# Designs tried in a protein design chat: VHH binders against Dermatopontin (DPT). Part 4

Target 1, 183 residues: Dermatopontin (DPT), of Sus scrofa (Pig) (p45846)
Amino acid sequence: QYGDYGYPYQQYHDYSDDGWVNLNRQGFSYQCPHGQVVVAVRSIFNKKEGSDRQWNYACMPTPQSLGEPSECWWEEINRAGMEWYQTCSNNGLVAGFQSRYFESVLDREWQFYCCRYSKRCPYSCWMTTEYPGHYGEEMDMISYNYDYYMRGATTTFSAVERDRQWKFIMCRMTDYDCEFANV

## First folded at step 14 (VHH)

Design t5 (from s1 with R27K)
Fold by OpenDDE, look of step 15:
Structure t5 (fold): chain B 183 residues (1-183), chain A 123 residues (1-123)
Amino acid sequence: as target 1 above (183 residues)
Amino acid sequence: QLQLVESGGGLVQAGGSLRLSCTASGKTWSMGWFRQGPGKEREFVASISYEGGSTYYADSVKGRFTISRDNAKNTLYLQMNSLKSEDTAVYYCAARVGYTWELPDSESGYDYWGKGTRVTVSS
């Protein structure tokens, strides 16, 4: 179990017809239902509202072959204003997001909620293209391949555009337990 | 490969009710019902998301039909009330495995199909 997350945020509320989990400049906490992982991420950018983004997520249940999640936890916080790379430890899968906005840098910090499924191992991992394609644009990432799961992400921050681009780390998972290092 | 098996079809009098079921061999994001009447093209009836929080109905069945699902049983349902003669059709279960933000209301939005169950509404 990783560090103290002091997010007092409730499960997301739909603030729009689009199902945004947050308002601009506000923090949020989103978790998939038990046994589900994040499969889609949508976001819109608002320059006038602190160069911030509203976010929306979608979850899907994992296949029966993976079984039930063995453990879920919050990962370490990724700080605002910084570029970062992070994957769920213990071969976990992304099952949620927490974030809060920082006015001083016009950016957000981020924290993954991860769930491990027994001792299943990732393989055939790849990084998606950048989302959004360009700073300021709408972000819409969907995992179209049912066999691939989000393990984490890497993101870059533009001090000029005051926006982030994301690359998601997608992996397949073994249908058997395997030996792995805690990474 | 996902398999879908419909059941519950039959003969019913106008104004009557019928409940269709569709059993899926696996989990799916969205499921839906389509129907094809005699001499007609297959048309959308209803769709439902995985959690059942979102449903969509064709205008012709709104207020009369209710789509639901039991994920523990991998089963889709269609409760049909106030049946009309124009509801006579072969009803098909459809499923999409992958996520979409919006529920599909077209045939191309679904990946797997059942063989259908016949519903006949007599006047």
Scores: ipSAE 0.275, ipTM 0.625, lowest interface PAE 1.3, mean pLDDT 90
Fold by ESMFold2, look of step 14:
Structure t5 (fold): chain B 183 residues (1-183), chain A 123 residues (1-123)
Amino acid sequence: as target 1 above (183 residues)
Amino acid sequence: QLQLVESGGGLVQAGGSLRLSCTASGKTWSMGWFRQGPGKEREFVASISYEGGSTYYADSVKGRFTISRDNAKNTLYLQMNSLKSEDTAVYYCAARVGYTWELPDSESGYDYWGKGTRVTVSS
């Protein structure tokens, strides 16, 4: 629905003393260091400055039982202005995010950076509560249980509030060899 | 359940040095040292993040103690130099498994505790 006029992607930068990865309406691309996955997501909403969010992420190394990631990729785009649900394909774990803001829709499109751990499969998956709990609030999602890994998210967009609520999909990963269809 | 085992305590003369170790049975986000002197409340000594990029020290030990960790060995260290009689205490290793944005400096910020190792500094 929107044209190819989104704000440009930029490599991760710390634009604030709090470690925000983007400026208001700035496109961004964030990857965890090799062998690490996203374990926390923080975001603030700024209605005065164009109704957008600044984001921050934290990463931790995966446990030795997962081994090294065998490949990593940017997952397919989740388009701005739509509700969507996506997990990393091929049993991948979320190891980054990138996003562009589109003024024509007053919303962002999103992609996950995903890393596959060969012969390891997700199980016991669950979905977090809404983040933020109410539109416009600060978002502060932390994986308090080291055994759970982010696999993806579902999100809804409110044109009235010009904001999104997120639920993150969290799964355990096997510590033994497995082969299952992608979840 | 995560287990923490301290070692390296003992008797030293004032002005001397000791190195404490704490081995964790699993991966931790942050680790720290606390101590409890005779008749005193347990107090914070030092803490360190998993990446080792953040450290924090109580004022009473700053410049004399150095916290470090070796994540390959799941081991936390405390190098204690220029020891004083006031440093006499049982030293406890503490760990938090889950991520936090700020490094904890209080007992409530840590989920697991060792049994302690005794340090006695003679005048």
Scores: ipSAE 0.181, ipTM 0.560, lowest interface PAE 4.6, mean pLDDT 86

## First folded at step 15 (VHH; from t5 with Y50W)

Design u1
Fold by ESMFold2, fold request of step 16:
Structure u1 (fold): chain B 183 residues (1-183), chain A 123 residues (1-123)
Amino acid sequence: as target 1 above (183 residues)
Amino acid sequence: QLQLVESGGGLVQAGGSLRLSCTASGKTWSMGWFRQGPGKEREFVASISWEGGSTYYADSVKGRFTISRDNAKNTLYLQMNSLKSEDTAVYYCAARVGYTWELPDSESGYDYWGKGTRVTVSS
């Protein structure tokens, strides 16, 4: 679906007041529509309501030059209470998130939904600044560059703040056919 | 920083037509046209998504103006037909380079702006 301009998916079709995909401490599973990838991540932190975050995501169609995704899958789980680093395997692009809250740790486990676009490989990868800039703040990450796609993230957990800062891994995709399974 | 350069403005008789162009120095996501008439605030005219799948128009121009784009040339167009004196304004090209939560008619959703091209519609 191309050009969902001005009408982000979760802001206009969700039952929540602000398009959040979860209530505080609620588990969720979010997938972009077929052929779309995550281009924005928004989140607010609710210290008084369980020291957890509500999340919202936006998706956009990939350019026609990438073709159709050849397969999609949920990546391996990233355990709650730990810092971690993960990219989609097999040169996949992030097309969703799922997460579950654990009261014993006051933190969430995470998985990416990943989709492979055959015959294209990521390159020229970089990592965003931290989101949020300070624990407890609203985060509002938007894929600003037209040629970059989310490949994964790294995140650090603060036991004191019961919150996380995120950096997203953004890569270009080749304009030529590429046979490598992971780059 | 991205550069946007408008062209195609000028003097035209009421009922006439003009085609505005805006060339971007790099790749863009959504693009749009805004205008500012004499003594008025800048207002939304039209916008188009990256691949041209979604277009939006202000009520005052719907049916008379057509927005389009050519991504191979990094160029945005506005075909203006059946021009009226109230269409007299400086027309600004605007672009964003990624997704935004803002609605297409919100100025705050656009990151880059051209310097404008003047359209004068005479009677």
Scores: ipSAE 0.005, ipTM 0.219, lowest interface PAE 10.4, mean pLDDT 82
Fold by ESMFold2, fold request of step 16:
Structure u1 (fold): chain B 183 residues (1-183), chain A 123 residues (1-123)
Amino acid sequence: as target 1 above (183 residues)
Amino acid sequence: QLQLVESGGGLVQAGGSLRLSCTASGKTWSMGWFRQGPGKEREFVASISWEGGSTYYADSVKGRFTISRDNAKNTLYLQMNSLKSEDTAVYYCAARVGYTWELPDSESGYDYWGKGTRVTVSS
């Protein structure tokens, strides 16, 4: 049997399945398994459900050249209702997200879970396009290059649309020893 | 650069079985098998996610072929049972390093390709 590669051979999933980490208005705390970092972020917007979003995340192990994380922590909180810019301190990589919803502002506060990889430094950093591209749209950010790692994000908030656009900060990590305190 | 090396091809009689292997030089999100029969275009056979929980098969091989992977060895397998002469082809290992929400089932969904291993099914 032979057919066109488009229709008969594609696996299709309905995004309305129960794979989301949170219900609308629900707080959540998501951490990648030990030694893994966030490589994808997906979200849908629900205007009638508090102008909020449901989120999903994917993680992958870091390559052997990064070794094991030497320390992990929750970064400082980014308050609801505000635009913000944050990267993980101490050259950390994003390995999780924590969030709480506030009905008073129809928005969420955010924290990154960050993990440091000793002797490895970020470089060649860039900022993604806006996610979502337009307020209210689905958000589907994927790290297409396997040697780029999420370091943080900058966000803007629309009081009219009651939604937040994200730009993720993505960096390579050195494959050689890099120490600032020892250099 | 990721390298993919197939092995296990050969001559087998119809109704027989054969197991293909593909070793990757690094970690991948998705791996799959494609094949190109004589005078035909390359076609999808099967794909599998890195954790092994998601698989997808072309209708022509469903129930006869089983895809699996051993992530500790970065090795992809294709167990081919109940082989037919129509299964004669060069079989290619393919890999995608970057995450996708849906397993790719087309050539454009894969970034790295092996050189292929030949399977001939005799009548």
Scores: ipSAE 0.062, ipTM 0.461, lowest interface PAE 6.2, mean pLDDT 84
Fold by OpenDDE, fold request of step 16:
Structure u1 (fold): chain B 183 residues (1-183), chain A 123 residues (1-123)
Amino acid sequence: as target 1 above (183 residues)
Amino acid sequence: QLQLVESGGGLVQAGGSLRLSCTASGKTWSMGWFRQGPGKEREFVASISWEGGSTYYADSVKGRFTISRDNAKNTLYLQMNSLKSEDTAVYYCAARVGYTWELPDSESGYDYWGKGTRVTVSS
């Protein structure tokens, strides 16, 4: 049901002026503070450094109406070289990322850190446009509408460009508990 | 829908201190202070992020003013020390709800505004 990621948590460090959470070709683990979810994702691509990306994340607290997170977990791993679609189980919200770089495929595997808030249900879900817009470009995704939460993502990998494009799955959450465990 | 209410303004002598407060009706990512002196345009004073770890000040107030916030109370503060006559102005509280990578230092960077509180510094 849930993946196992054995990498130890590393404290956030600013590797650049923009506060990247990782160096190229290195793994990272990023978690929002308790009660916060990911609201922004930024990344830059470096072809010379293994066609890899540096990543930065931002978190914001969830509104009081959503309550406190009732459970948090790491989702199953999305393997490098593969295209995938994944949303947090149990109507969870994305509250972090783990990733490891694989030289053999010049790509990264990914794992979501998810938090569930009581029995709230997602609705009015949509997928963002592709980030980056083009392979090799910098990406900067910000959830400007604070009523929408990141539930997951779908991503494609180009074996030619050795880069990924992302679409983030954004949803509203009910202000009441629902009976559906996985919507 | 977010409401901002400033308080703490008043008359103070040059060299004196004053503490302004701004209470927000809800959570905000960034908050800031602006001021408009007599015959002047509204200008940026200071801004602070949600975490409180990031602050930005106008050069004219740097070292004299301190911006802080209490997120539990949804309250923004501006500690003003070594006040000068040039600091005389109506001080406005501003707030942005949405996230920004950088602290906004312009009016357009904020979504909500208070009605202002008057600070008068006498020489």
Scores: ipSAE 0.477, ipTM 0.727, lowest interface PAE 1.1, mean pLDDT 91
Fold by ESMFold2, fold request of step 16:
Structure u1 (fold): chain B 183 residues (1-183), chain A 123 residues (1-123)
Amino acid sequence: as target 1 above (183 residues)
Amino acid sequence: QLQLVESGGGLVQAGGSLRLSCTASGKTWSMGWFRQGPGKEREFVASISWEGGSTYYADSVKGRFTISRDNAKNTLYLQMNSLKSEDTAVYYCAARVGYTWELPDSESGYDYWGKGTRVTVSS
């Protein structure tokens, strides 16, 4: 499913031959290569390892018509133990994730790595189903349509199951500049 | 194609409050409220983006009206407080599926329209 992408980038050391970016309880920082955006998210859950998850991501180049990213940044932190909704600011597309685990809440805080594509604007946005579909299950979210890009997510956290369900915000991007009012 | 159904209109005393709802048959980029008073052209009231983070209001309603949406229910709301006789109108729900940099504030910016719900503010 992560064909010729090979292993995802590792922040320090690859502890998994399945290409996971983290071990359970391990913090991580994952960025797509320049000019690429996240197109798939995979995760497994292990209750015995702190009710935590290992993550893997796939990236693909944006279409040539979208051009090169003009600016990239880490978005603000979404705190552990909270349900949250976040999109990349400034019309950014998700091009990475970073996260730290906290034993005290058996949960993670999250940040998106966001990249802006000049004056291109998101449109025709929609929200995926829950990932995982049931708490504790494996997660395998794939963008089946390459003209849709991840803008962010909304999440829910179960204090009973100590797991987090994600709904990803997916949008198309214009193939022309969205004009601003003249200042 | 996309269908919009307003509800919540009625008769209310000046200074009172009313909440309008609009249920959409599908997802939209932006939604808004317009109104048409007796003998007047239809005018913009408020708009909101899909993610709910951007809102825009006509000057005549700022501070009194609040637009919101519940995407799980495909429902748009307009909370109307401190109502005045000048707010008497048929209120229309409007939707646009295509993104724009600025939220539209004109009729031409919206492709889909409801049939309207009547609000009457009495003195």
Scores: ipSAE 0.000, ipTM 0.092, lowest interface PAE 16.5, mean pLDDT 82
Fold by OpenDDE, look of step 15:
Structure u1 (fold): chain B 183 residues (1-183), chain A 123 residues (1-123)
Amino acid sequence: as target 1 above (183 residues)
Amino acid sequence: QLQLVESGGGLVQAGGSLRLSCTASGKTWSMGWFRQGPGKEREFVASISWEGGSTYYADSVKGRFTISRDNAKNTLYLQMNSLKSEDTAVYYCAARVGYTWELPDSESGYDYWGKGTRVTVSS
């Protein structure tokens, strides 16, 4: 099931020279332009500002062989304070993020924006190492191989550090429609 | 393997204008122009991001050159105005497929190169 999001947040806003999409303690909604997927994630941690992070994203167009997105949607919300694992349903690719900050837990909830490309299938999936490498550090993940797409992520939350580490799920996609179980 | 093909070079008088084109065989995150004048090292001219929202120019060409791209045609352009004799060079198109936060302004920042098109500015 795909949730109807109630985020009252507008699209990307650049709050700094670094292109942050949010201010600390504020929610945000970021979507790639049509036909593009997320290829990079940057974040800085601010302990003084609620142990929160500012985020920046970058998108790139999918290759022509993948075609146009056939459907896009918002996935279910991943709750603040909880560790979670989620991939886009229906073999979708991550094409955006929504997030809201929760003061009570000094953490954020997260929601993926996903786009499906016909019936393309993921394969050769792997998880990245932790981002950031250590809690409190700057996060900078770039998909250097354009053949791999972000399908989702898993994240752990430290109640002590009040920060999250991310592992991104990266997959290749077939250049043909196929029958393949959703990862 | 990405292929880049430059065109539009030629002879032009000082103060004149010229428009270069570069056609790429595929999509690229960033594209740029470099040039190599006689007896000089190849130098950065300009770069542009995928959406064209970000551009970067060498100081020597700021205000005179404009880089742009048409992604539908996979084509990069360099509009050169107020040309000077020192602009005489072989102009190379360069491309990077992978994303970078910052636009590359060095040769190492690009993965693919064209064969170049010659621009000669007469005094």
Scores: ipSAE 0.406, ipTM 0.696, lowest interface PAE 1.0, mean pLDDT 90
Fold by OpenDDE, fold request of step 16:
Structure u1 (fold): chain B 183 residues (1-183), chain A 123 residues (1-123)
Amino acid sequence: as target 1 above (183 residues)
Amino acid sequence: QLQLVESGGGLVQAGGSLRLSCTASGKTWSMGWFRQGPGKEREFVASISWEGGSTYYADSVKGRFTISRDNAKNTLYLQMNSLKSEDTAVYYCAARVGYTWELPDSESGYDYWGKGTRVTVSS
């Protein structure tokens, strides 16, 4: 199912002071503080600067019901220029991003930082709409409902527009340990 | 569905202090205080993020009021010092459940409201 987080209120954002984690054409590594997961993703596109994007992330603490993260790791790299689908293995939640820019492709490779919370399992998963809505546009994805966590994403890359669209995979997590190894 | 209950209001002399509390029935990303004085529109007072690391104040209360929260108790506080007659108002607790990049400073930025607690500052 495709859902829309109906954000009831849109506040003005001053992107000049939003604290981007990267400059265009530069790599970056972002990790949430311990016990937090990614709750929002923001990005702006710059065609003149190598058709690249600056990124910003926000984190939120996981509820006490999930406990402390039991393990965190970096997932396999998703290559630049390729369309990919990836979720955190071992029922992990996205808690960070790494990325490197490739001039030859005018695109970035991506790597998720994932954290597992005991043996909690995802359920009621859905995929967001595309971010950005159109190539070249700003993107601002926010998980309004804290019951849902980012498990991964699927992306498409346009060789013409030299930009990438994202659909984030959002799931609920059980408040108990389950027997599922990797849902 | 989220319930907010304010307390701590009362009568205080100018120059005095009060501490307001607001108890929420659940987790909230942002919380804030608003107030409505006699014959005035409701106005923003202060807001605070979940972690408490970010706060925002109306210019009229900067340096005098301090907003804080205890997430373990789901409680929001407003320490009001150097109170003035102009601070006389019904003070409302407000909460936003969903994340926002910036702390909201308008009524529309909040999802839930308390019934308010009256603060009267006498001359």
Scores: ipSAE 0.350, ipTM 0.651, lowest interface PAE 1.3, mean pLDDT 90

## First folded at step 18 (VHH; from t3 with S30F E51T T99I D104K)

Design v5
Fold by OpenDDE, look of step 18:
Structure v5 (fold): chain B 183 residues (1-183), chain A 122 residues (1-122)
Amino acid sequence: as target 1 above (183 residues)
Amino acid sequence: QLQLVESGGGLVQAGGSLRLSCTASGRTWFMGWFRQGPGKEREFVASISYTGGSTYYADSVKGRFTISRDNAKNTLYLQMNSLKSEDTAVYYCAARGYIWELPKSESGYDYWGKGTRVTVSS
């Protein structure tokens, strides 16, 4: 269940620049530097620009105890206009995003870039609150607990507001190789 | 909740050097140094990003002070060279949880140490 849709690649940008990874109505491909995972997501909504959002991400190195990523891949695409739930396969962690805008539905499709760290397993998973809190609002999700990693997300789409709300799935990772290849 | 503990302060002669350390009880995105001299307000000294790739210094310490960090040890450093009497102050370690920009002001930091005193004698 891996995919490569060949979206335009956006190289990692320092989060200190507050640089958006995309313009409205444009696709993007964002990947964390090697050995880093996504820890923060920002977004602003623009109703006039196709009810679209600009996105910005921040990454952080994983702890040494987690080791180096053993494999990275693109997950299956989540289609525009649809509500979806997805976590990285094979106990992977979110290390990037791809997205493309669709004018026909005034929405974006999404694809996770995932990295697996040996045979580490997730545990103590939880879902964040909704981001943004309300449709049309700015989004600012930051994982302040460095022991938790983004495993995926679930989203809802409003056909009226033409916007999405996100809940991120956050998990701890074992400091040992577990017995389960894919939890 | 995050605890910061400064060390390395002391008495030093003008022109001398001193190295301050700050140990954090956990990981933090940005860290910085501030100082408060006698009868003065607390002022920014230097800040550093998590990876160390970005640093910022107050004009008064540029070229003399170097901020660095060891994330494996959760420790922040301030190498102070060519010290002047004007550098006499209590030096505070600060940490920020907000991750979007390197903070250059006091309001940008969430956690503070108790400070370590640096006295530069003529």
Scores: ipSAE 0.018, ipTM 0.325, lowest interface PAE 7.4, mean pLDDT 87
Fold by ESMFold2, look of step 20:
Structure v5 (fold): chain B 183 residues (1-183), chain A 122 residues (1-122)
Amino acid sequence: as target 1 above (183 residues)
Amino acid sequence: QLQLVESGGGLVQAGGSLRLSCTASGRTWFMGWFRQGPGKEREFVASISYTGGSTYYADSVKGRFTISRDNAKNTLYLQMNSLKSEDTAVYYCAARGYIWELPKSESGYDYWGKGTRVTVSS
C-alpha cells in the first residue's frame, strides 16, 4: 500500500559516481526497477555536518518462477528516534527504501518499498548480524544466497552516537501458493 | 574488471566424460555455463549460487552434467558425463557482476568468457 510519501523517479538521485542515493541529511526515495528486489545495502557514516549516513542499494531480478509483482506499496512509517522492527505486510519483499532526516531528533524516519509476488509465503527466516558491527562504521550487507529475500529489518538507535545498527530479516519464499503469512 | 577464463575443452567420444573449468579474477554472486552449438543460438546449461546451495540445469543436461564451484580458487566447474553428439558446442562461462555494479544486461549475466570448444564424435 502507498502512503503519503512519493516515489516518482525524480526522487531517486545519485550525488556521487559511487552510486550514493543521498547527501548528508537529505531525504531520499529509492525503488528497485520493476520486478527486482533489494539484495545489498551499503552505507557510509559522515561525522561532519550532523553525523548522518549516505546509502547505496543494489537490486536483482527475482526468479521467473515468482512471476511479476502483483502489488507494490510503501509500508507504514517507522518514526525517527525510536528502535523498531518491521517486515513488509502481506508477505511482500523489500524492493526499496525511503527516509527523511529530522534535525529535532538528529535521526531519520524510514519506510520500506514492498512488492507482493503472487500468493507465495516466507519461510525459513533468519536475521543477519548487526550492520554496522559498531556504531559509526561503514556497513556492507550483501545477500550471498540467492534463495533468501529481504523481508524487513530491526534497528537500534543511539542518540549518543547519532547512528543506527540494523539486522535484516531474510526469508525463503515458497514455490507454491499458500493462504497465510509465516515468518 | 571481472575476467573469466575457460579451460578443459577438447575432443571426446560419445559416452565419454569431460570436465570444464572457469577461473574468475574475483568474487562473483552467480555463475553459470552456456553453450552455442553449430548453427544454434546460445543456450543455458547450468548455474550455481555463491554458496553452492542453489543449482539449476537445462533439461537437456539434467542428470548428466554437474555444476560446482570452489570459492577459495574463484573457480567454476562443469562435469559432463555421458556425452552425446548434440553436446558439441563452444561452452561459455558467465557471471553476474559484483552487487555494487548496477545491472546493465537483460539476461542477468554481465560478464562472459571467450569460450572453450567441446567436440563429441560419434
Scores: ipSAE 0.006, ipTM 0.205, lowest interface PAE 10.6, mean pLDDT 80

